# VH-VL binders against Probable Rho-GTPase-activating protein 6 (rga6), part 10

Target 1, 235 residues: Probable Rho-GTPase-activating protein 6 (rga6), of Schizosaccharomyces pombe (o43027r312to546)
Amino acid sequence: TNLCKFTFPTPECAPPSLLLPHIFAQCVHFLSLNALHVPGIFRISGSGPVIKAITEYFYSPPHFWLDETSEIFKRIGFPSYIDIAAVLKRYIMLLPGGLFTHKDILNLLVPLYVDSSRVKVPIDIRNEMAALCFSQIDSYVRFSILCSLLALLHQIATRTQELENGMENTKDSTLMKPEALGIIFGPLLLGNSSTDLSKSCPSGNVNDLMRFETEKARVEAKIVEGLIIHWPEVL

## First folded at step 4 (VH-VL)

Design k4 (from g8a with heavy chain Y103W W104L, light chain A50Y; framework fv_gevokizumab)
Fold by ESMFold2-Fast, scan of step 4:
Formats: structure tokens, sequence, C-alpha cells
Structure k4 (fold): chain C 235 residues (1-235), chain A 123 residues (1-123), chain B 107 residues (1-107)
């Protein structure tokens, strides 16, 4: 009852006929239309009380899309972009079992998006291999969440590049690039892989486990960065 | 406790084949992401990477020496071997074996090294 | 092949000094760089991997920084045990290559 059929606001940017949790759909829809240009989006922490108010509002919403005239904004103030982004991020964090269901997902994606990978996949099949990885997601709802999220993140990255092309010094920019988004969403999308690092540790040593955790975090970030950049090619 | 130790002949005549063995403990080459490489250092010179072998028997060689190098492993004995054919005085060096970890990425860095074994090529 | 150049082959320092050793790659190596310490007659030791990640067991006075083509190893307060030769290594691409080494000597 909490699920809804979803069409991404820019229809060509995502597969048709997605099925999303109501809260997630509201956040994606609102941010896609209103918040592609916000400095530090997803990186900056929101206000706890405001995030709670938005979350509670979404648990008992009318059947309307969130916009600047919505009743919640009379209480918390418009625009609340960072807080709505925080609600979306918390939703992903709380999903049981994560988004990818294949136990070997990191090993499948590393050759596609990590430049130093021992296994190199030819560019001409990279996008098809990525699409195959997405097709292995057991849940259509999880698939829909991932596709709509990547569509949103790609839009943010594209808008960032457009705006930064107009700046004299991009070093001053706090707009979110694919690398920064990958750091945030890498662990959230891939960190709950069924891969057990303690079982993969060569010596069983805590120090080796730390090495693997460091490498895992880095490659997760690189994979999501690559997925964001190349999202239109995976579609 | 990760430990590696090289063994070799010490002295080899020009044109012969040099055989080196790396024996290790504290890890297994049956574990995904583990590899062992060989690096050498001629007296007064820098470090030169020679070859790499991974848990899945994937092998990499320095292109400048590839035609002369063969790396192999014996997983049950915890040993990696390197053979260099047609040796010359230029192959006189201290030879090191070292462990690499590459669980999800090709890291190619070496976290634990053996103490090295000196090989002199002389007639 | 990626060429790794360390600007100084040797430098002299005193205990307590802040020491910096630089390493330059002939092309971008995307932070796939490690720093090693070598003492005469001893095994080579990994100090830093991924340009800035401190290897377990290595003293916190060692740090690495850099990106693209330019990388630096810093020892914040040199100790007697730190007099050694230091090497950088790239692992961005095949073949793996090392810098020529920087020997840190007692002043």
Amino acid sequence: as target 1 above (235 residues)
Amino acid sequence: QVQLQESGPGLVKPSQTLSLTCSFSGFSLSTSGVGVGWIRQPSGKGLEWLAHIYWDDDKSYNPSLKSRLTISKDTSKNQVSLKITSVTAADTAVYFCARSLTWLDYSGDFDYWGQGTLVTVSS
Amino acid sequence: DIQMTQSTSSLSASVGDRVTITCRASQSISSYLSWYQQKPGKAVKLLIYYASSLQSGVPSRFSGSGSGTDYTLTISSLQQEDFATYFCQQYDSYPLTFGQGTKLEIK
C-alpha cells in the first residue's frame, strides 16, 4: 500500500513503469524538478526535527505530488531541499538487505568502472554488462529505486557541469560532481554486499581487514561515480 | 603473522637458468585477492618489478624481461617460484618476493616483503 | 611505461626535522601510489598506499598526500630509526614502476 507506479519527471532518463515506495517517489520527484543546483546536496546534513516532520508527512500524505504549495512547507518552510535529500538518503540506509541482491556484485562491477582493475572489459560491452548486473536484482522495487536514484544523481551531475562551465574558477564550487556523489552513495548502494570481508581476509588479521575495508570503500565510490557518469548509456 | 622468505643458488654462471623460490606463511594463495610478486634490486640501483602471480593463477610479467621469465605457484606448499633463463651479469641483484592484496581492484602494491636473496651471475 | 621521478636522490636531516620527499609520475596515476622504506640488510616495508592511507603499524608521523602526477611523503618529526631509503611506486598501469629512491642521511 505504500508502493506507487512512478514515471521519472524526465521520462527518457529512466526505464518506464517504475514501482517505488511512496516516500522515495515523493523525494525523487521533488528533487528532480526543484533541487539539481543545490550546493552540497546529499553531503550536508539536514535538520533532525525537519527531517522527522517531512518523514511523518509522507507516511500520511494525500495522493498528490510534493511541491512548493504543499501543506508541509507551511510548517517547516520552503525550500527544505537538503532536508528532503536527507529523507531520501535515510530511506536507502534503512532498506533491509540493500539494493543489489547478487552476492558477487562488486566483482562484476569493478572491471567496468575501476581503471586499475586487473580485468579490463572492452568499452563496447561495458554498458551491456552493467545492464545485465541490474537485471540480476531480485526485487522490481529495489531495481526501481536504483534506476530512479541514478537518474536523479546523473541529472544533478549534469547540472553541476553546466553551471561550472559558466564559472571562472571551479575550485570555489560546492556543487556535487559524480566523484563526490560516488563517495556518498557507494557505501549505501554496494556496502551491504553479501561478501564477507572477514572470510576473504588472507591472514584473519584485523589490519588486513582494515586494508580490505579501505579498498572496498574506494571501489564502491568509483563504481557509483561510473554508474552516474554513464547512466544514459546503461539505459 | 605474515612472513615471506626467498631462497636461491647464490651464484649462477652466465647463460644458465636462475631458479628462485619464495616460501611464505600467515596467508594462502588459495584466498581470493592474494598475489605474490618478484622484485629485484641490483647493487646501488633502484627496485625493478619482475612478475606477479595471483590466487587464480593469473600471471603478469615485466615486458622488458617477459621472454626470459616464468612464474609459478604451489598452493599446497605455500610457495611461488620464478625462473629466469639465459642469465647475464646484468641479472646480478638482490631478489625479493612480496605479497600483494587486490580483493576488488588491481592494487599492485606490496604490503609484506621477504628479506631478499643475493644472486651473483659470474663465471 | 610510467616514469616515476623522485626529485632528490639523497638529503641530509637531523632528528626532529620535518622531512618531505617528492615523487612525480610522467602521467596521471589517480592516487595509485605507495611509499616504501628500505634499510640496509632489512626487508622493504610498506608505509603508505593509495597515496595517503597509512599502513597498519606505521607511526603516525608518516603521511602521504598528492593527486594526479605529484605526490609527497612527509615525516613530521624525524626519528633516529627513520634514516633509510624511501621509494615511491605506481600501480595505476602495467608495468609496475618505482622511483629511483631518496636516501635520507644523518646531517
Scores: ipSAE 0.250, ipTM 0.628, lowest interface PAE 4.1, mean pLDDT 84

Design k47 (from g8a with light chain Y32W; framework fv_gevokizumab)
Fold by ESMFold2-Fast, scan of step 4:
Formats: C-alpha cells, structure tokens, sequence
Structure k47 (fold): chain C 235 residues (1-235), chain A 123 residues (1-123), chain B 107 residues (1-107)
C-alpha cells in the first residue's frame, strides 16, 4: 500500500515521475536491471514459500532498492528472478478493477492491434488513439503501474530478440517473446473490463459463451502483445 | 440446429455473371456479431475466401477479386447472395457459404458450413 | 497476404496411430488460427479455434498447439472416420487465408 516516487532504470523507456506501490517498484527495479534474459520469466511458477518470504521482506523496513547483497537473498538464495517476477504478477492479479478504467477498452484497442478488425484506423492516428486510451486511466498510480510494466516487458522482448537473433534454432528457446508475454498479461491487464455481450456474443447458449471467453482471452493477449511491441511509439 | 444450403446455376458460360444463393436456418443475420461468408474450392485444390457480409450490412471482399464480387443479404428470407461478374474457367469450383461469429468487430473463423454447390464455367 | 503452408499435401496412416499435421504462416499470427475437417460430399467442420481450443461436439482425440508462425493439429488415436482432408486458416489479417490442405489417407 505504501507509495514511492519511481524513475525507471532506463529513463527514456518510461514517463518521468511515476508513483508506484513500494512492492511493485522493488520488483520492476530489480527485474529491469537483472532479469531481462531469464527463460520462462513470468510464465514459470515460483515457489510459494519463497514468494511469501519476498512479500514479507518488502513489508519490513528498511525500504532499500533490492540487489544481490540484500538480506532476503541470504535466506532464499540469489538470484530468485522467477520468484520476484511471481511477486510482481501476484500484485497485479490482486489489484481490484484492473489497470484500464474504461468499460469499452477492448473495442477501443482492437482496431489498433488487430489487423482483421472491420474498423480501420489510419496509421498516423493509431499512436494518438493508444495515448488517449492511456489518458483515460483515472488513477495516476494505475497509470504508473501500467507504464513501468510495459517498459519492463518491452525490454524483456527486445533482449529476447537480440539473443535469439544469434541462435541457430529458435524453436528450442524458452525466452519470452511479445506473444508469450501477451498471453500472460492480457487477462491481467484487460480481463476486468466490462463487455457488451449483445455485441460481442451473438448467442447466449453455454457453448457460445465458452467460445466468447476463449476469444476474449485471445483478443486481450493480442492487444497486450501489440502494446509491448509498440511501447516506444505510445510513450 | 444451424444449417446452410447453397444453390447455383451449375453451369455458366464464360463472360456471364454467376449468381449464388445461401439459404440458412437456426440463426438470424439480424443478430449482432453474426456474419456469413463465401468460400470456394476448385477441384482438387485448396479453399479461397471470397467475401463476408455482417448483421449491420458491412461487407468485406478478397482484394484479388473485389472488382468482380457483390455480396448482399435478405434478412427477412434468411438468405445471402453472391454475384461474380465476367466469369472464366478459373471460376470453376465448389462454392460454400458459412456462418462467422464476430467478436469486437474482427473477422473470425467459420463454425458452420453448407454442403457446397458445384459451378462449372464452360462454353 | 499471409501465406499458409501445410508441410504435406497427403499423409498415410493406420487406425490407432498418432497423427500430426503441421501448418506454417508466413508471419506471426499470434494463435489466431483454426483447423477444419473436410470429407467428400459433406459440410466442412470446424475442429479447433484460437489454435488450441476444441470446438463443441468435436472428439477429445483432436488437439491443437503452436504459437507465432508454427501450428500443429494432432489426432491422438486415429479412428476410421478421421480419414479426411484437414485445412488450417488464419484470421489475424485480411484477406483470410487457408493452407492448401493435407489429405489423410489409409495406409
């Protein structure tokens, strides 16, 4: 619950003067400096006891920036990247109301990131419309969480591309690409948005509702994938 | 429940206009998010998407054929029609109509298909 | 246009076999892919949507997987009624495009 002023470690990758929950700031700061190259980051489950230990540590003073010399790593071992990523994910997962506050956010973002959309948005307006969606977030803290998260995810995706560009066979790679990150973060960032079922689900039967939910998850993943790829253009 | 059935002329001469009708039951094209598309398959070859029409009368066409295609609907009769102008032997194919569900205004896959109607373009 | 390529136009198998059919997109389609089954003289049937989701009424022996550009349809234990032609389709971008089809034949 404690807020702190935050500057993303690579300053050009996020807006200045962000305001983040202390736990979230600690995770973003540590991961952006130390964990851009970790296979399966955010996908692989952490250890429950380790995640609990990290979370409890962040509730205790002093609130120094986490690094390899931090007291917590004497208890759980360094580097614990997967577990710190899990703490970050759990924070977002437990956040009531999600990050986008507009009830029709999916319909606003689909034309920007889904090429089969019937609604066509000219390329020269796309980035302006994306920026407008961010400006509709009613909470500076939620805005700051979203911006710092997308900055981190964009850095991970960029590092993955750099490393995979040097590989002979990328099919064996478990480094995280925008598509995989979108699958993880789509539901977390967009899943709480309300949807007009009369427009999005043509039939009310159980089988069509299951298909609607599956397609909703796919659309959410596709939108977040696009936001990760095009983050510098939205900045 | 959902059924679609194509009907067509069977034989069409080169340079004429081909007219196809899709009759369906078990759903309405007045229901938000519902569309009907046309797909064709030449003998022994793959599937080619031609056109879509949606509940709101919005239409999409395959760019390679757009100048020759016209899709229309009659919601009260549960029918969708496709016209192809200036036909040639290359238009000889089995023509299918299929239902498509649209989520957040993107074009999706086809969940129910008709049996297909063979059209031969020959002099 | 996005080109969809199925690695083989035909594949021979026996009842009880595990069968794999592969589909590749010319660019990433982010799992916006469906699989269809076509039998002579019958309506085409949707098997899988969103790359891995089983359509209602389709037997559980059918499954889909994949991401990015590479996708696979698997039949875990082939039945007599499964001898058919299988098509992949992307719905990531207009125009909608299909693979050329893979005909599954009795060995």
Amino acid sequence: as target 1 above (235 residues)
Amino acid sequence: QVQLQESGPGLVKPSQTLSLTCSFSGFSLSTSGVGVGWIRQPSGKGLEWLAHIYWDDDKSYNPSLKSRLTISKDTSKNQVSLKITSVTAADTAVYFCARSLTYWDYSGDFDYWGQGTLVTVSS
Amino acid sequence: DIQMTQSTSSLSASVGDRVTITCRASQSISSWLSWYQQKPGKAVKLLIYAASSLQSGVPSRFSGSGSGTDYTLTISSLQQEDFATYFCQQYDSYPLTFGQGTKLEIK
Scores: ipSAE 0.624, ipTM 0.831, lowest interface PAE 1.9, mean pLDDT 87

Design k48 (from g8a with light chain L96Y; framework fv_gevokizumab)
Fold by ESMFold2-Fast, scan of step 4:
Structure k48 (fold): chain C 235 residues (1-235), chain A 123 residues (1-123), chain B 107 residues (1-107)
Amino acid sequence: as target 1 above (235 residues)
Amino acid sequence: QVQLQESGPGLVKPSQTLSLTCSFSGFSLSTSGVGVGWIRQPSGKGLEWLAHIYWDDDKSYNPSLKSRLTISKDTSKNQVSLKITSVTAADTAVYFCARSLTYWDYSGDFDYWGQGTLVTVSS
Amino acid sequence: DIQMTQSTSSLSASVGDRVTITCRASQSISSYLSWYQQKPGKAVKLLIYAASSLQSGVPSRFSGSGSGTDYTLTISSLQQEDFATYFCQQYDSYPYTFGQGTKLEIK
């Protein structure tokens, strides 16, 4: 409800500005400038007391864009990248009604990002179809949150790739790739979609429901991985 | 509960059409989200996926073999059939059928398999 | 097509050993990977799906791990009935492809 305009690097056809909640805009802006190459970003747990302090800071006026001189960092230390990332994640988790309200959103996105789908979508059409799926989000604020988040995650993934291209051994890297970010954000972005079990899973017994939930989490992760990789072409 | 059983000719001559049948129980191909695939294994070699058929009669084929493969089903008999045309010695293998469940229009792993049927292509 | 490579065609082990079997994809498969067990004269058995999820009825000594291109199947304490051939399979993309198999043999 407390909104601010946020300008983010976006494809040519994207809106020139987004309408974001203040706390979300602050976290995205700060992480975009300062935290693209932090090992384990979004995966590593933050400090509960520090997350609380950051959250309280954003709900108390007056506010300015975060930088190294910001008053909050005198209390919690600088940098607090992991904790600011945790604030962003928790904000998404607590969004009223979630981000996607359409019960068939997974059915719409699977053909675009899961190559083993029975429906094959040509690469040149995939981005236009993804854009149409996003246009069905009824709230411009939810749309703006999703666009700014995916842009941030794309920046992180791109920076990870740049840094890992210079490494002789990438197996020890804890930098976040699209696959790892998809695992984290898949359930957060798509997990609240209502499920029609009769269309997606042929059996209702406990073992099949457990299998279904595992497959749901994996396909959510795969869709978000694809959205992160192809973000510059989606909008 | 779920069981699949392959049957085939055992021996087929080069250039002929190989016909295989998979008979199953414990599930139905009239059930949404259910499919059956065919996988083969030449002696001492790895597994190769051939074709898949879904409850709605949609079909997928291995691109390297697509021109020679035809998969079909008879839902009332609980059977899936695979035909391979113009066989050669390279088609000598154990042929398996296996069940696969579809989630949001994708499938991939095979949760129950038949025991396999050996087919030898020889004059 | 995605190529699946299992680094060794055979491993020798003893009952009680911890055994690790590896599988590498020619490109990222996003954990769309299954592990199968094949014993002579028996149906092929699904052990692990989605890289790390244990199939119902499979003993807890089996586990899967990995991401991207690199995956492993681990048997924490090998039993006599575990001497078999193990295959990985990707289902990220058509056509589905399998590794060449790793035969686990008694030492």
Scores: ipSAE 0.632, ipTM 0.828, lowest interface PAE 1.9, mean pLDDT 84

Design k5 (from g8a with heavy chain Y103F W104Y, light chain S30Y; framework fv_gevokizumab)
Fold by ESMFold2-Fast, scan of step 4:
Structure k5 (fold): chain C 235 residues (1-235), chain A 123 residues (1-123), chain B 107 residues (1-107)
Amino acid sequence: as target 1 above (235 residues)
Amino acid sequence: QVQLQESGPGLVKPSQTLSLTCSFSGFSLSTSGVGVGWIRQPSGKGLEWLAHIYWDDDKSYNPSLKSRLTISKDTSKNQVSLKITSVTAADTAVYFCARSLTFYDYSGDFDYWGQGTLVTVSS
Amino acid sequence: DIQMTQSTSSLSASVGDRVTITCRASQSIYSYLSWYQQKPGKAVKLLIYAASSLQSGVPSRFSGSGSGTDYTLTISSLQQEDFATYFCQQYDSYPLTFGQGTKLEIK
């Protein structure tokens, strides 16, 4: 409902002059500045009562940022970074209509980010084709949500890489890599498209429908992983 | 009920062309997203993918064997054929055909296989 | 080409055992991995696709896990009919490649 002008904290990571829902803008801003290195971020569930309280807080004017002294947070405790990340994720889950508007978005993005694709796109035009897919988003608000989110996820992935390069044993790391973020955000960013399963499922039998759903989730994860890794090149 | 069945000559002489046929039922190779692949297995060894053919007649070949392989289909008969030219003892193997599904135009795994047909290359 | 390595060529086990078979890719394959079962004189059977998804009709004692380069097939309580050779296969990149196989034998 409430929109605000938004500048991503690291200006080179996102287009200028974004337009975001206030709750989304505050979550992105707060996490970008404070929470790039939080283990399990977006994977670990937040507290239901706290997530609800944050949501109600921002939908009750005139709240512009989180206030530790508010009556709500005195009662249920101040949100953790995990809780704020969960609010951001929930906002995307509940967004009506999804973020990509093109009916064939998965077919357009697979050749760019899935190496086993039967269609090969020259590397020189991959970034331009990805940018063209973004230009098909019919709402500047949805475009702004996607750009600010990918900027945040790219920062988290970059910080994870920096920290893990200093570790002797990376197997113990619970920091979020692009693969893990793609698994979480793939379905959220691409799954809301009104896909006609009968058009995309090869044989239409029950077993093939179940396989289609699983493979759709994997393709969505791979695409979002690629977008996170190569986000600076798409800008 | 997806079923595939391979047929071949059993014995082929060195330097000749090996011809294999896969006959199937329970699906059609005119259905978008459906393909059939060929995989072989020499005695006591692992599986090696050879070639794919898809509903739209698109074809993929293992680069190590591409110059010797030709895959084709006869949609009306529910058959896929594979030819391997200039065979040697190294081509002695059990040859399998299998159904593959492609989602969003990428190659997939093989969900239903034939029993395999043994081909021995010997004089 | 992506190399698929199954570190164990043969494994001995008894009925009722928990069995784990491992597969490693030479680079990340993003869970584009399937597990197959092969019995002498029978068609190869798909057990697991997308690293962890159970194929319809496959007993629930079979499960798959893993991500990136490291994947495992687990049989929670081995049955007599499970003695077979197991293969992993990646479908992330061309050409499609298989592991060398792990033969599960009676102890």
Scores: ipSAE 0.279, ipTM 0.682, lowest interface PAE 4.3, mean pLDDT 84

Design k50 (from g8a with light chain S28D S31N A50D; framework fv_gevokizumab)
Fold by ESMFold2-Fast, scan of step 4:
Structure k50 (fold): chain C 235 residues (1-235), chain A 123 residues (1-123), chain B 107 residues (1-107)
Amino acid sequence: as target 1 above (235 residues)
Amino acid sequence: QVQLQESGPGLVKPSQTLSLTCSFSGFSLSTSGVGVGWIRQPSGKGLEWLAHIYWDDDKSYNPSLKSRLTISKDTSKNQVSLKITSVTAADTAVYFCARSLTYWDYSGDFDYWGQGTLVTVSS
Amino acid sequence: DIQMTQSTSSLSASVGDRVTITCRASQDISNYLSWYQQKPGKAVKLLIYDASSLQSGVPSRFSGSGSGTDYTLTISSLQQEDFATYFCQQYDSYPLTFGQGTKLEIK
């Protein structure tokens, strides 16, 4: 795995001195500077051949720098922001075990970010509890990936809000809000948690299993939505 | 195979305590994700949620009635009980118990219901 | 409390008709809505959950749609056994609240 030291382009938006895979670092850097306003970002799949070309480029022996990202993308034919976002998303999708390492992560985060949670946590300790969950991530690389991603997603959500506040009609807006980003990234960040449906629903009834799976997807989406919205408070 | 059946006194005098029992089969309230709720319906009126109990003994109550409600379970007997104190004519209704499935979140929908038991508050 | 309004208390229809029943929430409930069927002397039956998901064992002629504050239950071709009272319920916020019901009657 080729790793590099990474500073988020707006340094106050992420912890200092992160450690990221080169492909992930390049994509986050480029999107943060250039692509906060793109309709359907992360939702639209992009071009398969272009995604493959970008991936192959970065998995070949790399010795490139983040400040030369534009030169790198020129060499592979100026991929769209959608294509670069798709590369970033697929990188996360291929990570085994997700980004949180605690076995009970859903049980810890649901009370913080899901308003309909049976367990209630006072708002004044939410940030402390979230920060504690982040500090328990075993791998500094996984921690760095999660922090840089949430910083990027928070910037996108903030830019969407700014742009929509300037619109006369927001009904047809395809800019990405925290709700939509949560749906996309919920399963990717939390879906491989050790919360096992067979343990939570031992009946084996297909209806019961489908209901638990639907609830799991919903709370995962709500957790990531909350993390995106409250990211500055967790830092 | 999931079945729920309510039982109650039928008639209760004003100011007394109303006790209801829900007996069920086809599932256990020791199973993770399982809960049982109580809903009532006055004659010709809509449904009103009262209380809920979960497999882990967590309890939720309708805030408007919380001071008068107590929900409890007997897992070994497959029963859930609801007590309502200081009853008035406004508590005259058909009382239902119903099963819910939820692991992390509150149960909002009820997939299996009992037939209901009529309780009349009258002097 | 979230208030659930079913503006039609009673609706008359004939077998074979397409029937729609509407439900409006006083605030956005993010599709956390279920539809129930109630027949005299029978247990209440869940038809639809999460606004549009059909409960197992429920005939395909039933469907749910909507988002935000406005939701609809549709019966594409009414059968004799469908004459009943239909209730919507929200589970976005506590306390859980139900619509007042729409009674479907023979025309």
Scores: ipSAE 0.287, ipTM 0.635, lowest interface PAE 2.9, mean pLDDT 83

Design k52 (from g8a with light chain D92E; framework fv_gevokizumab)
Fold by ESMFold2-Fast, scan of step 4:
Structure k52 (fold): chain C 235 residues (1-235), chain A 123 residues (1-123), chain B 107 residues (1-107)
Amino acid sequence: as target 1 above (235 residues)
Amino acid sequence: QVQLQESGPGLVKPSQTLSLTCSFSGFSLSTSGVGVGWIRQPSGKGLEWLAHIYWDDDKSYNPSLKSRLTISKDTSKNQVSLKITSVTAADTAVYFCARSLTYWDYSGDFDYWGQGTLVTVSS
Amino acid sequence: DIQMTQSTSSLSASVGDRVTITCRASQSISSYLSWYQQKPGKAVKLLIYAASSLQSGVPSRFSGSGSGTDYTLTISSLQQEDFATYFCQQYESYPLTFGQGTKLEIK
């Protein structure tokens, strides 16, 4: 996948002049414009053959931004929102080492997004601390992937909230809220972090790895939930 | 095996100070990430968290009772103590102590509890 | 403060029944929830942590589920020793708060 300059469709929602892999840019662009209110987005599994067809399509030049007239939709049908979301998610899953490189990233972010944390960060510097963590990502491509993804996830969450405010029946909807998106993307964005066990886990529990892994998954989900909710403040 | 046991006066008069002790075995409050909390249950009512103390001597208190509560520990004796000042009939309850573990410095659940000790505030 | 509500104060059931106990938080607690069992004269026992994870040593007939504000404890096939009071607790934020309890009684 070749790199390309990217401007998020709603420019104020992301830093200017991002640099993204072409396939990732296509997915973010399409989903931001067309798929903010799709029930089960990113949760529901796509079709393997369709995901493969979309991935192969993006490797064949030249390409314009995806829309309903795009050649691929003559083969797979329009709309394929779930499948395009699955292509995006698979791209992240295949990234070596994840997106945050700091070994103590969970310890740095827990005080910002977990209210029961014993470590308290003053509210007036919380967003500066989060922004600092983002600025320490030493790959501009990884930074761009993270920023464009969080912008998309924030838009999805905002659209879900808008729809819930309009209808009682949305209480039981499968529209994606920040908590659900955090469960999906927590492990993908933070799961490969090299956490220092001596600072993160009671010494007596280092031999109970199942509980430690459960708590790690939970805190990763909570952090990503918080990043989604507070993305405009970090931006 | 982890065990906790509460001890208290049983009866205390209104306006006095209630002192409770939690004695435990099978773990140490010198171990990083370990804490002990106090929870009470008035007759026929639910559970109310009171206070927490951690291995590093950090303390948390229920805001509704904070001015009346003091929690302390004696790590060498494996004991945690709770004092409640100016008791009233509303403080009549079974008092429990329980162990909690901290992951990434957030507070959690209580994995082992004592049997509880009944305290009645009566003249 | 986050209020935890268990809508049923008591349930009657028979050995072998599937039993469901519910707990609702006044705001989202992001699965920072535990379930406890209390028997007269016995220490309170942790059954479930992180909304759905079974505590070591707890029988597999116990399970937890839920997200956001709504959580459920399920006992798949009730046994004699399961007649007890069950409490939920949130640890999303301070102060830590519990539900009022649901007493499971013999039918």
Scores: ipSAE 0.536, ipTM 0.785, lowest interface PAE 2.0, mean pLDDT 85

Design k54 (framework fv_gevokizumab)
Fold by ESMFold2-Fast, scan of step 4:
Structure k54 (fold): chain C 235 residues (1-235), chain A 124 residues (1-124), chain B 107 residues (1-107)
Amino acid sequence: as target 1 above (235 residues)
Amino acid sequence: QVQLQESGPGLVKPSQTLSLTCSFSGFSLSTSGVGVGWIRQPSGKGLEWLAHIYWDDDKSYNPSLKSRLTISKDTSKNQVSLKITSVTAADTAVYFCARSLTYWDYSGDYFDYWGQGTLVTVSS
Amino acid sequence: DIQMTQSTSSLSASVGDRVTITCRASQSISSYLSWYQQKPGKAVKLLIYAASSLQSGVPSRFSGSGSGTDYTLTISSLQQEDFATYFCQQYDSYPLTFGQGTKLEIK
């Protein structure tokens, strides 16, 4: 319903003066301050009734921030970090047309973040090319959503790396690494970027289409993993 | 039905140029996303990727061998050729050609159909 | 270059056994991993792509799993025709690289 000017808490991680829907702004702000080392963040499902309640809360003025003293949270309890993360994911899922507006965004990003790409882009140019891809987003609100989300995911990944440094058995950690976040957000951010799936499939049969979809998901995950790792360089 | 078949000289002398041909049917190298690669296997050893050629005439080479390799295609004949210059005993191997499918313009997916291989021995 | 290591060059098994073949990459390959079967006198066959996706026409007893650097090919109930050499291959980065192979032999 309402847009607000947003400043990401860590200035290095996002452009100044973003423009976000209040619901998205509050979720990003709350998670960036409180949820950087929550095990399974974004992977674990939230409570459906709580997610619905938070969504309806922000659609009922004058609710512009998450407030523990609000009547609704006295009845249902204050939402967990997992619930708030689920609201953020649901917002992206329901966004008409997705976040990238260029129909060939996958083809543009593959050479930058998929090492097996036939087109090799020098690392010093990669960041400029990625920034150019972001400039193709013709909605400042969608651009702001992408920037704030990638800033948050980068912070989570960085915090995970910091906490695992000096720890033995880092493989047993349930904290979210860039690869895991890429698997979750790849389809969400890039899934709408290809409309001619059958044209992109060489044979067009059902088995090759399933193979195509599997490889599409892998490529999307790899791109988002790379964007998360290298996000400050794209800024 | 997709089929690939390699052909080569069988025996090559050291320092000569080795020429291999892959003939295929059941698909066309004019089809977007289709490529053909060459892989070799020395006796009792593992597989080594050599080179790729794609529908758009884009080419990729194994960096360790790039200066010695040339891959080309003849789309009208359904053939892909590989040349290896300055051969030595280390080039003795079974040579395979195989079809690859490329999604979103990246090199070397994986190989879904292979030829049976052709043995090349480098000996004086 | 990414190095692919298969922990054993040969493995002995009996028909009906559950067989596991492992493959390790020198760096994360994000599930861009395929498995091949090679039999003497026959063409090499693709079994698994994207670490866990079964190629059309391949029996359901074959399955793949793994992520990051560690991957596994499993044959749930070994058949006589499964005695062969198995190779893993990464396609995450150029150049493409294969494991050294694991030969599955009759016990």
Scores: ipSAE 0.005, ipTM 0.528, lowest interface PAE 10.2, mean pLDDT 82

